# Designs tried in a protein design chat: VH-VL binders against Large ribosomal subunit protein uL10m (mRpL10). Part 119

Target 1, 224 residues: Large ribosomal subunit protein uL10m (mRpL10), of Drosophila melanogaster (Fruit fly) (q9vpl3)
Amino acid sequence: RGKINIQRPKAPHYERARVVAVTQPKYPELPKAKSCFKTRAERTQQQQENPYNEIIAREVRNWLDHSRLVAFFHLSSITADDIFRVRVQLHKQNLHLKSYGSKIIEQAVKNTRYEAIVPLFHSNHCIVFSPDPEKTAALLRIVRRVPQMVLLGGIVEETMLSRNQLVAYAQMPGLHAVQAQLVQTLSQAPGHLIQQLQAHQNSFVQVLDVHAKNQMNEETPKST
Below, E stands for the ipSAE of ESMFold2; O stands for the ipSAE of OpenDDE; V2 stands for 0.75 times the mean of E and O plus 0.25 times the DockQ between their complexes.

## First folded at step 10 (VH-VL)

Design gc23 (from k9 with light chain G30E G31S Y32F; framework fv_anetumab)
Fold by ESMFold2-Fast, scan of step 10:
Structure gc23 (fold): chain C 224 residues (1-224), chain A 119 residues (1-119), chain B 111 residues (1-111)
Amino acid sequence: as target 1 above (224 residues)
Amino acid sequence: QVELVQSGAEVKKPGESLKISCKGSGYSFTEYWIGWVRQAPGKGLEWMGIIDPSDSYTRYSPSFQGQVTISADKSISTAYLQWSSLKASDTAMYYCARQWDYSFPLDYWGQGTLVTVSS
Amino acid sequence: DIALTQPASVSGSPGQSITISCTGTSSDVESFNYVSWYQQHPGKAPKLMIYDVSKRPSGVSNRFSGSKSGNTASLTISGLQAEDEADYYCSSYDSSSTWVVFGGGTKLTVL
């Protein structure tokens, strides 16, 4: 009997030892060099019929559902050794750097509240997950040293934040200030930021930056 | 109020060393980085590099790597730009400005330090 | 790696609207969406006017707006005033080269 239904009950989803391997989706059949054409139906099935894609998509959904901090980055060309060192530094802070193909991300978030993030992943990308939103400051301190990684934005306590809002969140001195900022962002209406992301990556960033700018303006004393 | 105050104008001879300063106030100096921008007489802006004052981590534009040294002393909220041996072509206005990191805007600028190198 | 091209000069009359363009040689300007605009009056330091394409810092007049279409970012100044006469620079971060680039600058003359 098949056993592709691997459950992750109480096991820590974020432990490196449990989620060490990043695997590429495998097709069930090896492409042959015999030059025989495949029917349109066979080509369609090759694109859709891959059980590994569903397993990996389920892992992505688990990361999203169990992480109170998710940060999105554009990633330019970087060596395997350099990204491995970054991954190790992040892991020490309970921050988990993951990279998945755009198709896998799309499959994972399809028909979920996170579907709007798909446009962010049409270029080279990576994601950092953590169960602990208080690690945002540690995350940004580490990633500042990686010029190939550019912060695009994130999700904190299920609230979409622009890169400027995420920086402001990291700089807040206490829990009360953090909660006040989140309440102000949430007052923009349920699902507003997620719906904006569906329009364009640029529009999503712009909407979130307006909120970040409002917070920065409130914190900056005016001497004019 | 965020303010960056730079050292005064300098007149030097080729081959001399020079160190100019940029003092930050009105914010937590170690939470933001300091970028340096050069403007040759009658020319545009050129980004030189950036420093994290918390541990003196630096990054340079390729055009300025090995040409200048950027440093900082967080105990006095001051960043520095220095040359071991000045050339006439170093004549320019030098600005410091606050950046969260290299991908963020230069949001507050110093008034500039004019460096003149002549024989 | 990007190079940002601006017109050398632009002019307008008081009360008019003018637009200054900033054209990149690659799609990195679009990809990162991190275009900034700086105003520099003669003999003074630059001032940040627009960041992240279209956002204004506190204290910047709403007459200044930014936009982007394709590989061209634009700064628009509405209700042009004499005090707007200055040099304007666009800027972007290129993560492939890992350094900040500036446009050549545009001299705005208020006639």
Scores: ipSAE 0.609, ipTM 0.810, lowest interface PAE 1.6, mean pLDDT 78

Design gc24 (from k9 with light chain G30K G31S Y32F N33D; framework fv_anetumab)
Fold by ESMFold2-Fast, scan of step 10:
Structure gc24 (fold): chain C 224 residues (1-224), chain A 119 residues (1-119), chain B 111 residues (1-111)
Amino acid sequence: as target 1 above (224 residues)
Amino acid sequence: QVELVQSGAEVKKPGESLKISCKGSGYSFTEYWIGWVRQAPGKGLEWMGIIDPSDSYTRYSPSFQGQVTISADKSISTAYLQWSSLKASDTAMYYCARQWDYSFPLDYWGQGTLVTVSS
Amino acid sequence: DIALTQPASVSGSPGQSITISCTGTSSDVKSFDYVSWYQQHPGKAPKLMIYDVSKRPSGVSNRFSGSKSGNTASLTISGLQAEDEADYYCSSYDSSSTWVVFGGGTKLTVL
């Protein structure tokens, strides 16, 4: 039964691959191991646990709402001992490393301003939370030395930043000036408060984007 | 302007030691890491390793672990690549480039140092 | 372990568009979020053209664009010009192996 068609460029190659697969000692063990996938039964069991997921999702929303710094990382295979050391080092800086399942993250951010982060959690991941955005530089300094953790992006003062913008933010002098500007904007008349805050957020993101691009460019900002 | 300036071309014999340099300017040198990239004659690019100039923390690719030493002197904004004993197979163009960490791009490159090892 | 495969050569005429592919062997699509493209003219150092799959440094022509589909990243050059003739390298970070990997390079010839 060779169902070899135009999509299989070499019939001999396809048939050889099939023969090799069935004769290899390791091949019968791969489906039985099932280490890389879940059965339908396992997926159904997870779905039936939805009430617990909602409780945890609410916890995630609380972390997002009460943290002024949130950073997202891809996490490759790392030992429990190594991640524990990273967690302890981060905790000393009031940085809290958390891991949540993708479905829980999706439920937590659904219908919120943070819904855009869902694609970041397609693979293995972790999140660092902090009430203090001034700790961004300390965070990045620590995770730089953890090659299994790769920065995906973050949220600072309710503004979503790319990985490059987050690095630019950490490098920016006068962090207090940015915070003072935001506070000043918020102190203005309520009638225009939302528009002013959104304009400030856009200006802030644009400044960080320009700074990040200048780090990538052969030009530095200067006036003639 | 961000600039990386490398030392001049070297012609050496097998067994000799060599240390080449890469000097950064136009940015805070300790804020970024320096990566090293090898390009054999007529071949592609190979990432060798990286150094954090702030404390000389280094990481190497498996192909270059134990083959070379990467170092830096933050007081003069200079990174180094060195060999204790050169081999003919070390003949290549060597580039230094600025990199924020392992996962970030090599955004500014030095002009390259050609190392020729022949007897 | 990630390995990046590029075609050895591509060619085009002035004003045309060409695309250079970069295909990884990693099953983890996240590995391709850190794809960069470098341009190298003969006898010169490489220059960063694209980073994080599709982002362009300031000063790089908008004729250069990057994209990703599955575990294949692509560099597209529109409005091809003689000065675009160079070698192009893709690069990615493999966090499972903890090192940077370059593709084999593609020689672009402008006919």
Scores: ipSAE 0.574, ipTM 0.803, lowest interface PAE 1.9, mean pLDDT 80

Design gc25 (from k9 with light chain S26T G31S Y32F; framework fv_anetumab; at its last fold request DockQ between E and O 0.20; V2 from the best seeds 0.00; counts 0 for: placed apart)
Fold by ESMFold2, fold request of step 12:
Structure gc25 (fold): chain C 224 residues (1-224), chain A 119 residues (1-119), chain B 111 residues (1-111)
Amino acid sequence: as target 1 above (224 residues)
Amino acid sequence: QVELVQSGAEVKKPGESLKISCKGSGYSFTEYWIGWVRQAPGKGLEWMGIIDPSDSYTRYSPSFQGQVTISADKSISTAYLQWSSLKASDTAMYYCARQWDYSFPLDYWGQGTLVTVSS
Amino acid sequence: DIALTQPASVSGSPGQSITISCTGTTSDVGSFNYVSWYQQHPGKAPKLMIYDVSKRPSGVSNRFSGSKSGNTASLTISGLQAEDEADYYCSSYDSSSTWVVFGGGTKLTVL
């Protein structure tokens, strides 16, 4: 009889187990393989998330909204002293190193133009925020010496950039040098201005590495 | 455009010192690192270490720590690899290559310097 | 240091496609899209052919392509030509050593 199987009392037990697993995770979880049952559990788990996650997600959203430079890194094992020294060096340049859980990042960027960054946070990551896009060169100079921090890409002036594009941006002359070149072009011919604006936009808008990672991440989740 | 030119082949005896060079041109020398790679005859590539020429920051592969010295003179856009006392096992081809940071590829390579240590 | 596994040799006939594999772990190829491939002819320096898994530097033929699946990266050479006969090395960033590591190399013979 199908009614007895359908009315089995195990349903309340499964909901309680999901809530407990989410609210009190002191130890790291092992790999989260996706399955048909896990997909339904994931929806339930997300609805039962700790309310502090929403507060932290709001903090991340505020950083994203008020930062003209955002850089994403993979972070390998590093001592607390070493990461503290890096954080201090960055802070002196108005560069703010933050670490957030991937679920918090996912919540923060939902319904924004930055949803494409979610796949970057499948493993241990950190983020650097700054209101100053001209600090990109200083950022990269500092983190190049940190073998445990691996540049993944970034956002500059609301444009997503691959790591190669971000490095190229940091090698460009400063905004004042570019602005002075644009003023000279304006006084000479209109065609020069269009070329400078298109070159500047093209150097900022290419996001192929991030989109390629998005394709690879979409391929890697298996729910068989 | 970007070019790394290494010093010529060397034939040495065990116990002698040696300093080989790698001169960069066609780019801002202090903007990129120089890495050193060893290749024993008929063998694969072995990473030795890097230098940032802007301030001589260095990092060595564990296998080569204490075995060689990497240095640079940014005023002449040149990096160096040095041995204080060569061994017959140091016989190999040595390449310099340009790298942006630890995770980026080696995009431009020098032609190589063959070091032969005759016993 | 050798951390990535490549076949010692592969061979193919002119005009065919061949694939060279590069197998690592979750600390390198499995976690990062920072795989590069280098071509080395005898007596010459290595030349970068592919970076970031699948990107070609300027001047590299589109007969060379790269891909990755799980812990294995692949270099594919289509329309095999005699000048493709060389040694091929893969490399990847490795989070366990916090350094780029090389594969052992693969000798491609064009029959």
Scores: ipSAE 0.696, ipTM 0.862, lowest interface PAE 1.4, mean pLDDT 79
Fold by OpenDDE, fold request of step 12:
Structure gc25 (fold): chain C 224 residues (1-224), chain A 119 residues (1-119), chain B 111 residues (1-111)
Amino acid sequence: as target 1 above (224 residues)
Amino acid sequence: QVELVQSGAEVKKPGESLKISCKGSGYSFTEYWIGWVRQAPGKGLEWMGIIDPSDSYTRYSPSFQGQVTISADKSISTAYLQWSSLKASDTAMYYCARQWDYSFPLDYWGQGTLVTVSS
Amino acid sequence: DIALTQPASVSGSPGQSITISCTGTTSDVGSFNYVSWYQQHPGKAPKLMIYDVSKRPSGVSNRFSGSKSGNTASLTISGLQAEDEADYYCSSYDSSSTWVVFGGGTKLTVL
């Protein structure tokens, strides 16, 4: 009975070796623990790839695609009770108040016809959606009385309108499409909207710079 | 043409009550709000408050809260600013102006009402 | 609370271009997004000259323009005329405080 040399096991028969080779669980190479030090860029990219963000982004797109009236607002500090009251009032008119993060909005509208709205979302914002463009006047009536909500602009019948144009639209009698076109024609050159949007972007950059500076100042230990 | 016409100059004594008016014309009075602005002699502009004449919803600047009352009568397209008891410090020019909401500009102004409070 | 700071006075010669600044000091950057400018002649009511930073109402001369950089809004008057001598006020809505704020005003003198 030949001592099974446990230290040098005889090579298995060719057929067995083949079966063992094929049946060897290819343990997926443990994903090389990508060094915990993901660059800020990689972290930002991973945050963008968050399945949750994608779901919310799809929701936003769905709202945009099914809404004939969309209004954008800056939202200052407001109590939960107050915003709830506003939501209820709007809901009674089939107006839907939603709030999303700027990153989510950006992701949602990227490479879509709505991409132009991104500059509006540099601060705290809320959006009101409606399937009925005739509710524009009702919407404005409600939100005017909310001092913490500042109208920035909107989309009516797939047309982006400035805040002034939106107000004008709400005041016009007749066919909504004709109203939108008329307001666009009457309103000064698209350049002003862009300037306003750019102004918001610049403001955002400044806020970020201030924040960055403040963080740097906090990290500099006073060498006492 | 949009126009706001205010009541005439007032000379009053301390402790007296006063109500001044601002009448709007040339637009739908209930579609826009009316703001009031104070300007003391030789001083700058101070926003006092605003009213929605459609239902008389009002909001005041903190400095004027409880000091004045803003009201409106939509039937005659008129907004009002009133004091229950005037003070010498109330001496100023008072302007009404049309404003669509808080964040919109004061696009049309009344001619102003001078209120003089002197002992 | 937002405060709007303007220079007390600015002067220029006829034909020159002058700029009046309005600097907003606020913790809420979002509150300084809609700036208006008003012109006031002595003994007259203020007149809206610029709204939403750079928009002109109908009837306002194209010599008046508005811009914004950061927390500073600017009113520029080109081709200065004697009639432009007036007080100028900037204004903004503070959504955090929920009231309208005026700057201290700038006296423009045409020399």
Scores: ipSAE 0.870, ipTM 0.942, lowest interface PAE 0.6, mean pLDDT 87
Fold by ESMFold2-Fast, scan of step 10:
Structure gc25 (fold): chain C 224 residues (1-224), chain A 119 residues (1-119), chain B 111 residues (1-111)
Amino acid sequence: as target 1 above (224 residues)
Amino acid sequence: QVELVQSGAEVKKPGESLKISCKGSGYSFTEYWIGWVRQAPGKGLEWMGIIDPSDSYTRYSPSFQGQVTISADKSISTAYLQWSSLKASDTAMYYCARQWDYSFPLDYWGQGTLVTVSS
Amino acid sequence: DIALTQPASVSGSPGQSITISCTGTTSDVGSFNYVSWYQQHPGKAPKLMIYDVSKRPSGVSNRFSGSKSGNTASLTISGLQAEDEADYYCSSYDSSSTWVVFGGGTKLTVL
């Protein structure tokens, strides 16, 4: 008798058991580490408690509306202790790591300008929120050393950015430095520094436009 | 312009130690990480590990953990790959390349250092 | 240590178009738009030709294009030239290893 015939149709739990047999965590197994092996279906079911989904979706919308920095990550298997250490380190920088089910995110962003992010959340994921976009450099410095967290993209000042654009943004001078430079330029002869600032802004805007267009094109055909 | 320059070819005997170098220029050396890639004769590319030159944080693939040491000296914009005791199986071309982190492409490559280990 | 699957060789004549496939799993190519392609001429270092599935670094010919469908990424080279004869490697981030993995490589022969 084939084992395959016994398990028709193949449940997510069968695939999970297979994955557990193949994958060995690099760090010691803990009860909390095992919880990281939730399947997408199991996570979806946990978030399907109907009345509570809308309440949490409003919470997500609140975070999106009040955060000038939002970063999206894929999250691989990680221990509760390791993710807790990351949360603490991020919190010290006014960066708030949150995890929500895909259905809740879909409900939160449906009919908003952020609806394009939904495809990013078809696997294990987490989101970092901050009211301070100047913290993008600190965020990337911290998460670069968390190999289980993979930057997918984000939203800065209401604008969707790819991971490459977020890296570029993190390498830019702080807002205070940019504002100081603009003030200095306004009191000088036209063209000397204004051309450099306009050239950089135009290039950045074009890169953002190309990314927004590419992201919209990616949204239409659903990959499974 | 971004450039990575590696040390010259090495011919060594089994059991000898070796340290090869990769010097970066044309960019802020501490803003990007350096990945190391091995290519055995006639074989494909294999990622070995990565270093953050800003504080020498390192991470290795399991195949190379304990087999090599990656280090860096940010004061001279140089990363290193080191063996305490070479084996004949270490014979390969070794490349360094610039990489933002574990998930990013290797965008600029050194010319490679050929290491030959023979009796 | 998850190898991405590429054909060992492909061939074409000058002026023709060829496509090289790169097949992975849901832990790499299927889940991420982080596929890169490298060109390596004999005795030389690899050169990044495509990143993020379809984007070209400055200085790379527009004859090189990339795409992805499901677990398979593809590199297409149009208007084949003798200088395109090289080994081509695909690469993707892999969530199982939590770093980039490489394909086995494809030798392109220009007839």
Scores: ipSAE 0.701, ipTM 0.851, lowest interface PAE 1.3, mean pLDDT 79
ESMFold2, look of step 11: ipSAE 0.634; ipTM 0.835
ESMFold2 (binder alone), look of step 11: mean pLDDT 92; pTM 0.938
OpenDDE, look of step 11: ipSAE 0.832; ipTM 0.919
ESMFold2, fold request of step 12: ipSAE 0.533, 0.525; ipTM 0.801, 0.795
ESMFold2 (binder alone), fold request of step 12: mean pLDDT 91, 91, 90; pTM 0.931, 0.932, 0.930
OpenDDE, fold request of step 12: ipSAE 0.857, 0.869; ipTM 0.934, 0.941

Design gc26 (from k9 with light chain S26K G31S Y32F N33D; framework fv_anetumab)
Fold by ESMFold2-Fast, scan of step 10:
Structure gc26 (fold): chain C 224 residues (1-224), chain A 119 residues (1-119), chain B 111 residues (1-111)
Amino acid sequence: as target 1 above (224 residues)
Amino acid sequence: QVELVQSGAEVKKPGESLKISCKGSGYSFTEYWIGWVRQAPGKGLEWMGIIDPSDSYTRYSPSFQGQVTISADKSISTAYLQWSSLKASDTAMYYCARQWDYSFPLDYWGQGTLVTVSS
Amino acid sequence: DIALTQPASVSGSPGQSITISCTGTKSDVGSFDYVSWYQQHPGKAPKLMIYDVSKRPSGVSNRFSGSKSGNTASLTISGLQAEDEADYYCSSYDSSSTWVVFGGGTKLTVL
């Protein structure tokens, strides 16, 4: 059929393939590439307007809308067998590992509060979704042992958190009120009230500021 | 306050076995990993490997895979670095340090254990 | 094998500002904002001075600052003091090898 996944050259065994089928995203096939008579810009623009991309983008928005925990990872070269084992471990904890193209992520989050995450997806990436924010500790425990997956940040209860803030959240008691208060505190004043995190602290607000500046610069030329 | 305390200096002959220790206090020992770093005399820092004390999961740098064994005893909040047969080239200062995982900084360091191997 | 490139030595006078560079590849310094800097005085353990490119742990002087551009991270020390004389090491996670890498170290001499 073509379109080989270079990071997963081996097909999983029959039993594992069945588990992978349960955990894999279900999306329609993208239409074929455009004619060589089209310019690169025209092909890119038409790809962005592709109805299949819009369907997949809606799937991504659906995951974002129904997930109270979203974590973003850089993904290095990993075998099909290794990523399959990770997916199985995550699925047992109601954690869903998904991979989407950068264009689809951008289309899904465009004009939303989550648009700031787009720069995180310019290289190989994956996302873990869960409706249960209490699974953050389980998530971090599992992915710590996957050196090919590097935590970049996440969203918990609609609040964007750096990797250091996600670690802090994972170490909190399971009481929702305490967790919500601490998440808000971490996002407003990172590191100031959590002494043990000072050595690990990283500010996700800097990503948002850079994104806002880039968006303003791009908008200005278009307006002009 | 977080503190890592290492065992004292060792003087050994080639072929002898050795086990050095690193005891953590002031934090939940099983929530953080312990990394080991080697520094040969007059040389720079080399990352050796890391251990999760909660179940003794380990990972080594290729240069140290099969050369050393990292272990831990969570009941006494202690991590270990061990050689079955020392070589003169193992002469170095060895540091333990706390690390959340591979990609996080080594935030608190032990004072170091000097290992001297000579005939 | 030194994975990250640092100058072997750098010197400055008291009150001067100096910068130490740390050059890697796109798989380490270039991939993440997760560069750390360690200070080591002779006979002592290293101390974390900067993490995540530009963040300081509690108790580290604001004279120490970090930055990154592409594959090169930099540690800047302003208002140099005699006590800053030490070896400085940069470090990063390498996504291709999947372990921690260090720079070769830079000896800072004051005066």
Scores: ipSAE 0.717, ipTM 0.870, lowest interface PAE 1.3, mean pLDDT 80

